# VH-VL binders against q0atu2, part 267

Target 1, 119 residues: q0atu2
Amino acid sequence: MLDKKARIRTSREYRNVFEKGKRLSGRFLIIYYVENALDNNRFGFITNKKIGMAVIRNRIKRQLRAIVREYQGQVKNKHDIVLVARAGIGKSSFEGMEKDYIAIMKKAGLFARNANKID

## First folded at step 13 (VH-VL)

Design uf31 (framework fv_recibokibart)
Fold by ESMFold2-Fast, scan of step 13:
Structure uf31 (fold): chain C 119 residues (1-119), chain A 121 residues (1-121), chain B 108 residues (1-108)
Amino acid sequence: as target 1 above (119 residues)
Amino acid sequence: QVQLVQSGAEVKKPGASVKVSCKASGYTFTGYYMNWAKQAPGQGLEWIGEINPKSGGENYNQKFQGRVTMTRDTSISTAYMELSRLRSDDTAVYYCARDKFYWEELYFDYWGQGTLVTVSS
Amino acid sequence: QIVLTQSPGTLSLSPGERATLSCRASQSVESEYLHWYQQKPGQAPRLWIYGASSRATGIPDRFSGSGSGTDFTLTISRLEPEDFATYYCQQYGDTPLTFGQGTKLEIK
């Protein structure tokens, strides 16, 4: 669901975010992020075995991509951002993941001054 | 063996700046994040922020925003924390502490010995 | 921010006794992100228990950690003289990272 151009896809690209960037810990997510030299933002997603079995990890990835897609217009342009799921995320609701994502992006200073509002 | 060795005690006047160093040895300096914490007399520990030694990228506690700068010099495996516009309530022991680069096992496994900064006039 | 409250502030006991130290969080913290540090006067803190219940390398088995949600406990089954120190809990479950105010374990 998230545009292919907005995805971090290769091991080298992930490594560049970790090595050249910085991080911020949230309740259900840790983000690693760095400014890129592209015209757009790119997102990566990591779920490890501590989250649960493959079916749970795949559900979490799909939900995180949906959240990122919904709020991508709020994210300051030209960033590579990797979202790493934390141990507790499997017990969270979709709304809980969404709230944590918004909170950490704001703390990181990655949300643009303008915010889309939906009634 | 892993060691974090900090600079010596400092006495500063209000309004001055102080820069504390933390020299790492016994491990790959750029393979771990470095954190800084404050411990005021008779109080608990307070997290100041963290720096990626490989990139210099930093994040910090909003409480210290605007007065703290974290840097590093990879050629000498040393991290720095600079506090500006010092106030009397900045009097504290400041610690550096190491944690993992990646998201697993995030805790402060090794600490520097601490640097006492006294702000008085 | 998550506030960690430790109790008691000071615990006066004798060697050979059992010590129970409490750490209460203002909101739920995954046990994996709750840690304990020991600090002696004039020394840096030292990692003691990580992930609520895992002893750090070299820590004697008389130390045990437990708890989940908002209530965490550090227990010392039979105090030795070298155990008298201040113990701090820490949460790494949300930014900003926070510590409790500490429990000072002192000789009676």
Scores: ipSAE 0.850, ipTM 0.921, lowest interface PAE 0.7, mean pLDDT 91
Fold by OpenDDE, second read of step 14:
Structure uf31 (fold): chain C 119 residues (1-119), chain A 121 residues (1-121), chain B 108 residues (1-108)
Amino acid sequence: as target 1 above (119 residues)
Amino acid sequence: QVQLVQSGAEVKKPGASVKVSCKASGYTFTGYYMNWAKQAPGQGLEWIGEINPKSGGENYNQKFQGRVTMTRDTSISTAYMELSRLRSDDTAVYYCARDKFYWEELYFDYWGQGTLVTVSS
Amino acid sequence: QIVLTQSPGTLSLSPGERATLSCRASQSVESEYLHWYQQKPGQAPRLWIYGASSRATGIPDRFSGSGSGTDFTLTISRLEPEDFATYYCQQYGDTPLTFGQGTKLEIK
């Protein structure tokens, strides 16, 4: 689980990322991201009812948190990043989600230059 | 009502730069992303990129990366697209178009009238 | 990137006839992110169908959109003179955003 310090929790924090950040659309994810003034990155996760039932949405959130946690050390520091689950993500495998996350984060240039990126 | 009014036609030489403007009215300029699209004569549409008018954050199609710069002036609700190192195949009508800020509805509901940019020696 | 291929390139029909326009995606696109635009000569594109099947405001009910996965269709049940234009499909799925090459609906 992501530490509380690494999580976006409040509506205001989410809104700040949406309004002040950039966005990129992947196959399964839309990421909104903005630099923060902290010493750490924060991640937020959004799922909507189009994804599926609450059980499905919660599963997806868990999976996305696992992915983010795994690659957290490779992300450029001082960023707030919100992951929005897109329609169809419920049909994807965990590996598919991971692949999409990596791809979109690369497109956004959010991985550190010295990170051992997965090609 | 919502309106996007673009700057007039431009004629440029190869290697030059062009800056097209798109003035928004009838809505909160900073509440919607502004997109730009290219349409070569007799051809289809090509997405150039988008900008968050509130933050100035931009996202470009890789095809135009390095030559395109999107900016905005919130004080006059105007978005700008600058294309540099122009070449003949940049000759096209360029459109601005808005889409929603959030992820609920991602489509271009309003378009500018277009700006013809002609690149010729 | 997701490539959208429209067919036919040109469709010649008469008023009163039924028109069927196809948009095929190189990979699956969720219906929510597939849209159609109408463009007439000398004019900017105009949103026509969004989310594969929802008509934009002011769009007559003779227009309908359908499809899922990789195959999408725009149908005009009974063509009116004002319907002759070029129609573009567009996906807002994976970046970059892409358009189909368009189907020109012209009067026979």
Scores: ipSAE 0.769, ipTM 0.927, lowest interface PAE 0.8, mean pLDDT 94

Design uf32 (framework fv_recibokibart)
Fold by ESMFold2-Fast, scan of step 13:
Structure uf32 (fold): chain C 119 residues (1-119), chain A 121 residues (1-121), chain B 108 residues (1-108)
Amino acid sequence: as target 1 above (119 residues)
Amino acid sequence: QVQLVQSGAEVKKPGASVKVSCKASGYTFTGYYMEWAKQAPGQGLEWIGEINPKSGGENYNQKFQGRVTMTRDTSISTAYMELSRLRSDDTAVYYCARDKFYWEELYFDYWGQGTLVTVSS
Amino acid sequence: QIVLTQSPGTLSLSPGERATLSCRASQSVESEYLHWYQQKPGQAPRLWIYGASSRATGIPDRFSGSGSGTDFTLTISRLEPEDFATYYCQQYGDTPLTFGQGTKLEIK
């Protein structure tokens, strides 16, 4: 679970990231990201009904939060980042989602320390 | 009626820069990403990059990174693509196209008419 | 990057015939992110089929799209004269966004 202060919680905050942020697509994830005026990073998570039933979508959200938490210390400070799960993510392994996240964050220039790629 | 109207044809010398405009009408300019694509004579389409008109945020195809810059002017609903250090292989028709910035709509639904850029020595 | 290979490069047929156009991806692409565009000489591309199988607004019923994974198909059940054009597939599943090289549908 991420700390409360590290989470995007309101619809207004999500809207701000979508409207003002940059977008980068990976295989299983799309990220929208923007610099914030805070002293910390915040993360949001979106899973669409097209991914599958609620139990699948909730599993994906839990796994994505775990991945983000594991790597939060490597993310450049002062960013709001929304992760949007793509259709087909429900068939991905945990490692597949983790690998995609690392690749996207590196491409976006958002990692303060390089994370090694997992084979 | 959605329309994207691009600037006219340009002839440039190698090493010069070109700036192509794309004026949007018939929709909320800041509600959609603007995409740019290249089509060399007799060839297929190649994605150059995108800009979020609301924020000015850009995302470029790595092949064009360092030579392309995308900007916009929200007061006149116009997006721009500038390509620098022109080479003969930059001779192409350049298109702008509209894309919804919400992830559930990920296709180029309306395209500009294209701008022919000719690079000749 | 994901490479899209279209076949055939050129397809010569007569009005009234059935056309089948193939698009194959080097990696799996979710159907929601595979699209088809039609382009006529001297004109901009136009969205034709999105999400592998959904017809864009105003596109006739004779056009259908299908496929999943790496193999996608655009079918025209009965060609009309206005259908002769170049068709491009596109993937939106990974960056950079990529297009196939196109299939030119020409009159025999």
Scores: ipSAE 0.006, ipTM 0.558, lowest interface PAE 11.4, mean pLDDT 85

Design uf33 (framework fv_recibokibart)
Fold by ESMFold2-Fast, scan of step 13:
Structure uf33 (fold): chain C 119 residues (1-119), chain A 121 residues (1-121), chain B 108 residues (1-108)
Amino acid sequence: as target 1 above (119 residues)
Amino acid sequence: QVQLVQSGAEVKKPGASVKVSCKASGYTFTGYYMHWAKQAPGQGLEWIGEINPKSGGENYNEKFQGRVTMTRDTSISTAYMELSRLRSDDTAVYYCARDKFYWEELYFDYWGQGTLVTVSS
Amino acid sequence: QIVLTQSPGTLSLSPGERATLSCRASQSVESEYLHWYQQKPGQAPRLWIYGASSRATGIPDRFSGSGSGTDFTLTISRLEPEDFATYYCQQYGDTPLTFGQGTKLEIK
């Protein structure tokens, strides 16, 4: 799904995003984000037990990675972004998660205003 | 014990700016996000924004974007909210409030006592 | 943005009576992100119930919260004089964070 270089991989890298960055709460997602010193964006994904069983958490992670990959070209370059799934996400549709991702990224100033449209 | 102590009342002219402070004690200042909220006379509460005290990273309610700036000074465990280009409808009590740094159990468990800002000619 | 509508706007009751305060959301809010605050005149709001149903530290057990989806309720089983105040619901389920307009509990 996402290229290796586009993923936040280590606990230290996650901690860096939380401590040096800022956050924004959405309907199904909270994002923590910070500008990085690389030439690309990196994404991290967190699910916790409040979301549901392991099978549900793994499904959510796969779906979030697919959404991030689909919209990666619209994300402002040079950012580390951690997506934290919220309790209600397990009951959401794929479209619901996608809509929330777009909305929260726009609110964070990381997307163009018309991210839903081609161009 | 946890306390958030805000600066005293301010009276400002339209077009001026005001900077309200919120001094934290009784906990690790950088371990919690700080929020600001507005309450106009006789009205409900309106969220202004939040700041990460570790980094200074902030997010604002779009309604206040462009007129509000949140900062902090970790050496004195104090958060600040500055509102510029004041208008009469900025007359309100402004509150600081803290919540958890991480995504679990997000709620405003402690609030400052409030700072009355009056904008009058 | 999620709009929270509280009803009634004012509730006039006597000590010893039961109070039921409503908070309706314009779209579904997960219970764990719906909170209630109490505010007395001249004072800051104080966390009262968090996550729809959990009492904050020191809050008497006569207070209970319930609800899910778009409908949430704060109940006071037997009013005491110190309970007369304005109560605000708040959602932390989407940015911008929003509050209801408040229900003022006043002595009849």
Scores: ipSAE 0.840, ipTM 0.917, lowest interface PAE 0.7, mean pLDDT 92
Fold by OpenDDE, second read of step 14:
Structure uf33 (fold): chain C 119 residues (1-119), chain A 121 residues (1-121), chain B 108 residues (1-108)
Amino acid sequence: as target 1 above (119 residues)
Amino acid sequence: QVQLVQSGAEVKKPGASVKVSCKASGYTFTGYYMHWAKQAPGQGLEWIGEINPKSGGENYNEKFQGRVTMTRDTSISTAYMELSRLRSDDTAVYYCARDKFYWEELYFDYWGQGTLVTVSS
Amino acid sequence: QIVLTQSPGTLSLSPGERATLSCRASQSVESEYLHWYQQKPGQAPRLWIYGASSRATGIPDRFSGSGSGTDFTLTISRLEPEDFATYYCQQYGDTPLTFGQGTKLEIK
């Protein structure tokens, strides 16, 4: 699991990202992202009932956290990033989610130049 | 009443730049993303990009990246799209359109009236 | 990118007839991200159907949308003279956002 320091936790923090940041829509994810004044990145995750039952939503969150954790070292510093799970994500494989995450993060320019775990 | 009012028609030479404006009224300008679309004569619609009026953050269609710049002036609730290095195939009607910040309803519910940009030597 | 292909390109019908417009996506699009717009000559597009099947405010009930996956349909049960226009489908399922090439519904 992501460290507490790496998590967006409050409604205010989420709202800040939504309002002051940029967004980018991928196939399974919409990312909202904004620069922060910290020395670390923070991630937030949003799932809604459209995704499915609570069990499914929790699964999706776990999977997304795993993906984010895997690539967090390659993400540009000082960013708050919220991942919104879109409809259909529950039908995707983990690999599909990962691929979408990588693609959308690349499009957003959020990966470091020397990122080596990105295909 | 929500309204998006765009600037008037433009005639430009190849290589020039054009800046189209979209003035919003009847709603909180910074509460919605502003999008731009291109429609060549007799053709369909093409998405150019979007801007967060509150932050100024923008995302462009890669097809236009490097030539398009989207900005806004919140003091007058106006969004701008500038297209540079114009060529003949840039001749089109350009539209602004809004959608919501949040992901629940992502569609263009209101459109500007369009701005004709003609690029001719 | 997701390519939306509409068919037919032109549909010639008379008032009172039923119109069926198709929008096919190159890859699956969730219904909530597929929308339809109406456009008349010299005018801006107008939101018509959102989320594949929901009518925008003020849209008559003779209009209906359906479909899922890669196949979507806009149906007009009984054409009125004011319904003759070009209809575009649009997807918000992935960036870049894309539109179909449009179906022109004209009077026969």
Scores: ipSAE 0.771, ipTM 0.926, lowest interface PAE 0.8, mean pLDDT 95

Design uf34 (framework fv_recibokibart)
Fold by ESMFold2-Fast, scan of step 13:
Structure uf34 (fold): chain C 119 residues (1-119), chain A 121 residues (1-121), chain B 108 residues (1-108)
Amino acid sequence: as target 1 above (119 residues)
Amino acid sequence: QVQLVQSGAEVKKPGASVKVSCKASGYTFTGYYMHWAKQAPGQGLEWIGEINPKSGGENYNDKFQGRVTMTRDTSISTAYMELSRLRSDDTAVYYCARDKFYWEELYFDYWGQGTLVTVSS
Amino acid sequence: QIVLTQSPGTLSLSPGERATLSCRASQSVESEYLHWYQQKPGQAPRLWIYGASSRATGIPDRFSGSGSGTDFTLTISRLEPEDFATYYCQQYGDTPLTFGQGTKLEIK
């Protein structure tokens, strides 16, 4: 799971990302993102009822956290990023979500290095 | 009620820049994203990019990256699209369009009337 | 990028007839992110159907949208004179956002 320091926790912090940032739509994810004044990246996750029942939403949220954790070393430092799961994500594979995450982060200019797993 | 009113037609020479405006009224300007699209004569629509009117944060279609700049002025509820280093194939009607701020059911519910930009020597 | 291909390019019909307009995507698009716009000469596009099947405010019930995956359809059950226009499909299922090339519905 992601360290506490790397998580967006409060409603105010989420609102800050939406209002001060910008967004990019991908196949299974929309990201809202903004540069922060901290020395680290923070991530937020939103799953809504359009994805499916609680069991599916909880699985998606867990899988997204795992993907973010796996690639966290490749994300340009000092950003707050909120991942919003889109309709259809519940029918996707883990690999499909991972590929979309990598594609969106690259399109957003947020990957500082090659989008492969860190060693 | 909701209106997006764009600036008038422009005629430019190759290599020049053009800045098109889109003035919003009838709603909270900062509550919606603004997009821009291009329509060449007799052709379909092409997405240029989007801007968050609250922050000025923008994302562009790679095809226009490096030549397009989107800005806004919240004091007059106006969005701008500037296209630089104009080429003859930039001749088109340019549209602004409004989109929801938050993630689900994103679509362009209101459009500006369009601005014809003609690039000719 | 997702390419949208509309067919036919031009559809010539008379008032009272049924029109069927197709939009095919190069890869699957969730229906919630497939939209249709109507455009008349000299005018801006207008939102017509959103999320593949939902009519925008004020759009007559003779218009219906359907489809999923890669195949989407806009149907007009009984053409009225004001329906003759160009119709564009659009996907918001991935960036960059893309539009089809349009189907021009013209009076025969």
Scores: ipSAE 0.867, ipTM 0.930, lowest interface PAE 0.6, mean pLDDT 92
Fold by OpenDDE, second read of step 14:
Formats: structure tokens, C-alpha cells, sequence
Structure uf34 (fold): chain C 119 residues (1-119), chain A 121 residues (1-121), chain B 108 residues (1-108)
């Protein structure tokens, strides 16, 4: 899993990202992101009952964490990023989620210029 | 009651810039995203972009990227859309519209009355 | 981007008749992200149906929305004179947000 330091944990931290950041809506994800005053990035994940049962939501969270972890080193530093899972994500494949994540992150300009794992 | 009141009609020459305003009232301005849409004469609607009035963060349709700038003045609950390097096909009615900050209800529940921008030589 | 195609382009009917408007998406859109707006000449669009099937505040029950996946429908059970307008579908399922080209409902 993601390091504790790389996680958004508190409601206040989430609210800060939502209110002070930008958002970008993809097919399966909405990302909210804002610069932070830290030396590392932090990620948050939100799933709701519209996605499905708790088992499904937990699976989705695990998958999203895996995706974020995979590309963590290629994301620009000093950002808080919240991933909101949209309706329909439960019907998508892991690859589909990954593709959507990459597309949204690119659109947001959150990948480093020298990122080498971004297709 | 919620109201979005836009600035008046504009007539511009090609190459010029236009800045349309949208003043919000009847609700907390910074509690909703503000969107802009274009409607050419007799045509449908085209999404231009959105702005977070609280942060100033914006996202644009790639079609308008590089020519559109969205800003806001929270002190007067007003959003602005500026379109530069105007050309004839920019002639249209431009609308502001709001949606919620969060992801639960993503639709445009209130619209401005529209602003006609005419670009002609 | 997701392209929304509405049909027919123009629908000519008389008051009292049933109207069926179609909106087809180039790819699947979740119902909660498909909306309908009504627009009359010289006026701004107005939210009419949200989430494919929910009527906005003040919208008469003669209006109904349905559909899922790529096919959505707006139905007016019995047309009233004030219903003649242009209707647009809109998707919030992906960026950029997009609208259908509209169906003009005109009086025969």
C-alpha cells in the first residue's frame, strides 16, 4: 500500500483539496488536485455506494491504490490528489482504470516531463 | 433566488479580444463551479470550460485552449471569460452556467441569460 | 470525446400528441451523467431532466426521461403549446463535456 505519508487521511485535508484545488473529470475518475507545502505527494480515494457493494468499493480502492503506487514516482511533487471513483468504474477493467488515470493525470499536467512509464 | 446575470452584447473586429462577465447572486458564489458554453447562431451548445471560483483553478476545452481565459472576482461574485484572437466563427451567444463543487450532481441547474458576441470586419 | 447524436433533428407535432426524442452516445454513459435541457428562442437553456430520468424542479410530469448505455429518450406524453422548443441532451461522463445537436420540436 501507499506509505502513510503519501495518504490524505483527514476530512479537513480532503476538504482542502476539493475547495482550493482543481478538478478534472475523466470517464471513470474525477481527480481533485492542489499544491501542498510538503515535499511529497499525498493521495486520497473516494468511493460511494453508486459503485456497488462494499466488496466492490474496496476492490476498486485497492486497484486505484495499485495504479497510483505504480506511477507515484512520475507525478510532479508537492501535490495533494484525490481520486473520486465515478459510476461505471466497477464495470471497467484494471487496464481501463489505469488508462483513464494516465489520461486524466496527463491532462492535468501532473506527470513529470521525464516520466518514462507514461504511454 | 439564484441568478446569473451576464454583460451586454459585444461587437468586435477579427483579432480583437472580448471579455464577458457573469455576476452571480442568490447563492454562495464560491460554492459552485462556473462553466461557460458557446452557441453559434442556429447551432447547438459547445462547452468551453470551467472555473473553481474559490481557487481560481480552471479547465478548458482543448478547442479553446490558448485563446480562452477564465477568471473571477469573488468580492463581487463575478466570473469572467475572455476570448482572444477573435475570428468570425467566434460569433455566438456565450452562456455561463453553474454546477456543484462535488461529484454528486454534475449538471447545469442555472444559466446566465447569454451574451451575444459578434465578430465582423 | 463523447459525441451525442439527437434524432430527429426536427419533430413536427400538434398539441395533445406524444413526442419521443432520442439521444445516442458514441460510447456508454452512465445514466446519472446524462441530462436534458430545454431552450426557447432568445432564451438560455433550462435544465429539464437530470440523471436521465429525474425531472428538474417545476417540470411537469408529462415529461419523462429514460435510457441507459448509449441510448436515451425524452418523452412528452401529451404536448402542450409551451412544450414546443429545442431540446438538448448533455453528457457529464467524460471531458470535454458535450451536448447533442438538439431536436427542435415545432408545432405542425
Amino acid sequence: as target 1 above (119 residues)
Amino acid sequence: QVQLVQSGAEVKKPGASVKVSCKASGYTFTGYYMHWAKQAPGQGLEWIGEINPKSGGENYNDKFQGRVTMTRDTSISTAYMELSRLRSDDTAVYYCARDKFYWEELYFDYWGQGTLVTVSS
Amino acid sequence: QIVLTQSPGTLSLSPGERATLSCRASQSVESEYLHWYQQKPGQAPRLWIYGASSRATGIPDRFSGSGSGTDFTLTISRLEPEDFATYYCQQYGDTPLTFGQGTKLEIK
Scores: ipSAE 0.744, ipTM 0.921, lowest interface PAE 0.8, mean pLDDT 94

Design uf35 (framework fv_recibokibart)
Fold by ESMFold2-Fast, scan of step 13:
Structure uf35 (fold): chain C 119 residues (1-119), chain A 121 residues (1-121), chain B 108 residues (1-108)
Amino acid sequence: as target 1 above (119 residues)
Amino acid sequence: QVQLVQSGAEVKKPGASVKVSCKASGYTFTGYYMHWAKQAPGQGLEWIGEINPKSGGENYNQKFQGRVTMTRDTSISTAYMELSRLRSDDTAVYYCARDKFYWEELYFDYWGQGTLVTVSS
Amino acid sequence: QIVLTQSPGTLSLSPGERATLSCRASQSVESEYLAWYQQKPGQAPRLWIYGASSRATGIPDRFSGSGSGTDFTLTISRLEPEDFATYYCQQYGDTPLTFGQGTKLEIK
């Protein structure tokens, strides 16, 4: 659903994730992420003009929010995560963005059932 | 103006740990990610991982996960990479390098001079 | 991980000649996420090209980068003595970041 409590909304909150978090780059996405003191996850989305015009950027944001919503239940709780769209994402399919998101989240250890977890 | 100065060469025995330092100057230390890379003698470069100097947040190449630890000390603008349980194939020159925070520009514009770590009995 | 394969491993040429260095990726890499570094013996690598085709500050215009998808090229239009070095390509489009094994440019 991505209600208000699940969204990073203010510049201050975005800055906190960038400054206190860590980063992982994928093919179409970079994520910045940090553990929070809340009982839920919060997501932020950034698209810059290098991706394309407003119509393309708005489509990408909508599609990324849909992907995040679909996989919410698999994300480890208590994290603030900012998704930054990279150049080339505008030419990607929905499936391409989805696969990249899953791969990044798995590599970051943010999916609850990551088969490659180190004990 | 921008400089990354690394600690001197180290000789270690198998099973030991080594900690390499990288002192930054000429820019805002907390404004750039710091990376570490390995170059074995006569071979190419291998990425080890990165650290956010402002937070200490780190991400490592899975190949080194469990043996590498990256830290920093913001009071002296210095980043550290510690590699444990050393084996002979860890013999290499280790480099620190910075990247810009800007999203698509994740390349290494400045590098340290390198630190030779030799692992021998 | 994305594997970068550089060819040839060693390229022996004379000053004044044209050099063409290849970097092939095991899977597609957006051109924005490919860089080239120059390294001389005993020295750290130095950024040479980023985003496949953008020259880093101070790099002579005889150097050009090109390519997309899985095929990337570094071209030196007219070799000068200081250009003889090892060149590495690097992708930063997927984690882990990876480098090619290098092409050594040596004097014939």
Scores: ipSAE 0.289, ipTM 0.798, lowest interface PAE 3.6, mean pLDDT 88

Design uf36 (framework fv_recibokibart)
Fold by ESMFold2-Fast, scan of step 13:
Structure uf36 (fold): chain C 119 residues (1-119), chain A 121 residues (1-121), chain B 108 residues (1-108)
Amino acid sequence: as target 1 above (119 residues)
Amino acid sequence: QVQLVQSGAEVKKPGASVKVSCKASGYTFTGYYMHWAKQAPGQGLEWIGEINPKSGGENYNQKFQGRVTMTRDTSISTAYMELSRLRSDDTAVYYCARDKFYWEELYFDYWGQGTLVTVSS
Amino acid sequence: QIVLTQSPGTLSLSPGERATLSCRASQSVESEYLYWYQQKPGQAPRLWIYGASSRATGIPDRFSGSGSGTDFTLTISRLEPEDFATYYCQQYGDTPLTFGQGTKLEIK
């Protein structure tokens, strides 16, 4: 679980990421991201009905939070990042989602130099 | 009606830079991402990158990183793509195309007419 | 990078015939993120099919798209003279966005 200060919670905060930021699409995720004026990173998560039923969407959210938490130390500081789950994510394994997250964060330039290592 | 109107053809020498414009009309310019694509003579399309016209935030195809810069001017609803250190294989028609701002129904529904850039010695 | 391979490269047919155009992806692409464009010489590409099977506004019902995973098809049930053009498939399923090499539909 991510602590409260690492979460994007309000619709206004989500809107700021979309409007002020940029985006990048991966296989299972689209990220919207922008540098913030805080001392920490914040993450938001969006799953829509195209993903599947509530049971699937809730599983995906839990798994994405776990992945983000595992790699949070490798994310460049002072960013607001919103992860939007894509239609195919429900068919992916946990490892597949993890690989896509790492790949997209690297493409976005949001991971530290040594982000190719899994700890 | 939605229109994307691009600047006219350019002829450049190797090593020069070119800046292509794409003027949008008929919709809220800052409500859609703008993309750029390249089509070499007789070849298929290559994606160059995308820009958020609201923020100026940009992402590029790695193949073009370091040589491409995308910008916009919201006061005149115009997007720009600048390609530097031109090579002969940059000779192509360059297109702008718009895409939805949010993740739903992402596709290029409107395209500019294209700008021919010729790089010759 | 997802590579899209279109076949055949050139398809020579007469008006009234059925055309079948193939697009194969190097890895699975969700149908929702597979598109087809029509392009005529000297013109910009025009969105033709989105989400693998949905016709864009104004596209005649003789055009149909189908497929999933790695194999996608564009079918024209009865060719009209204005249908002779180059058709490109495109994926938005991963960055970088990629297009196929195109299938040129030409008059026999």
Scores: ipSAE 0.787, ipTM 0.898, lowest interface PAE 1.0, mean pLDDT 91

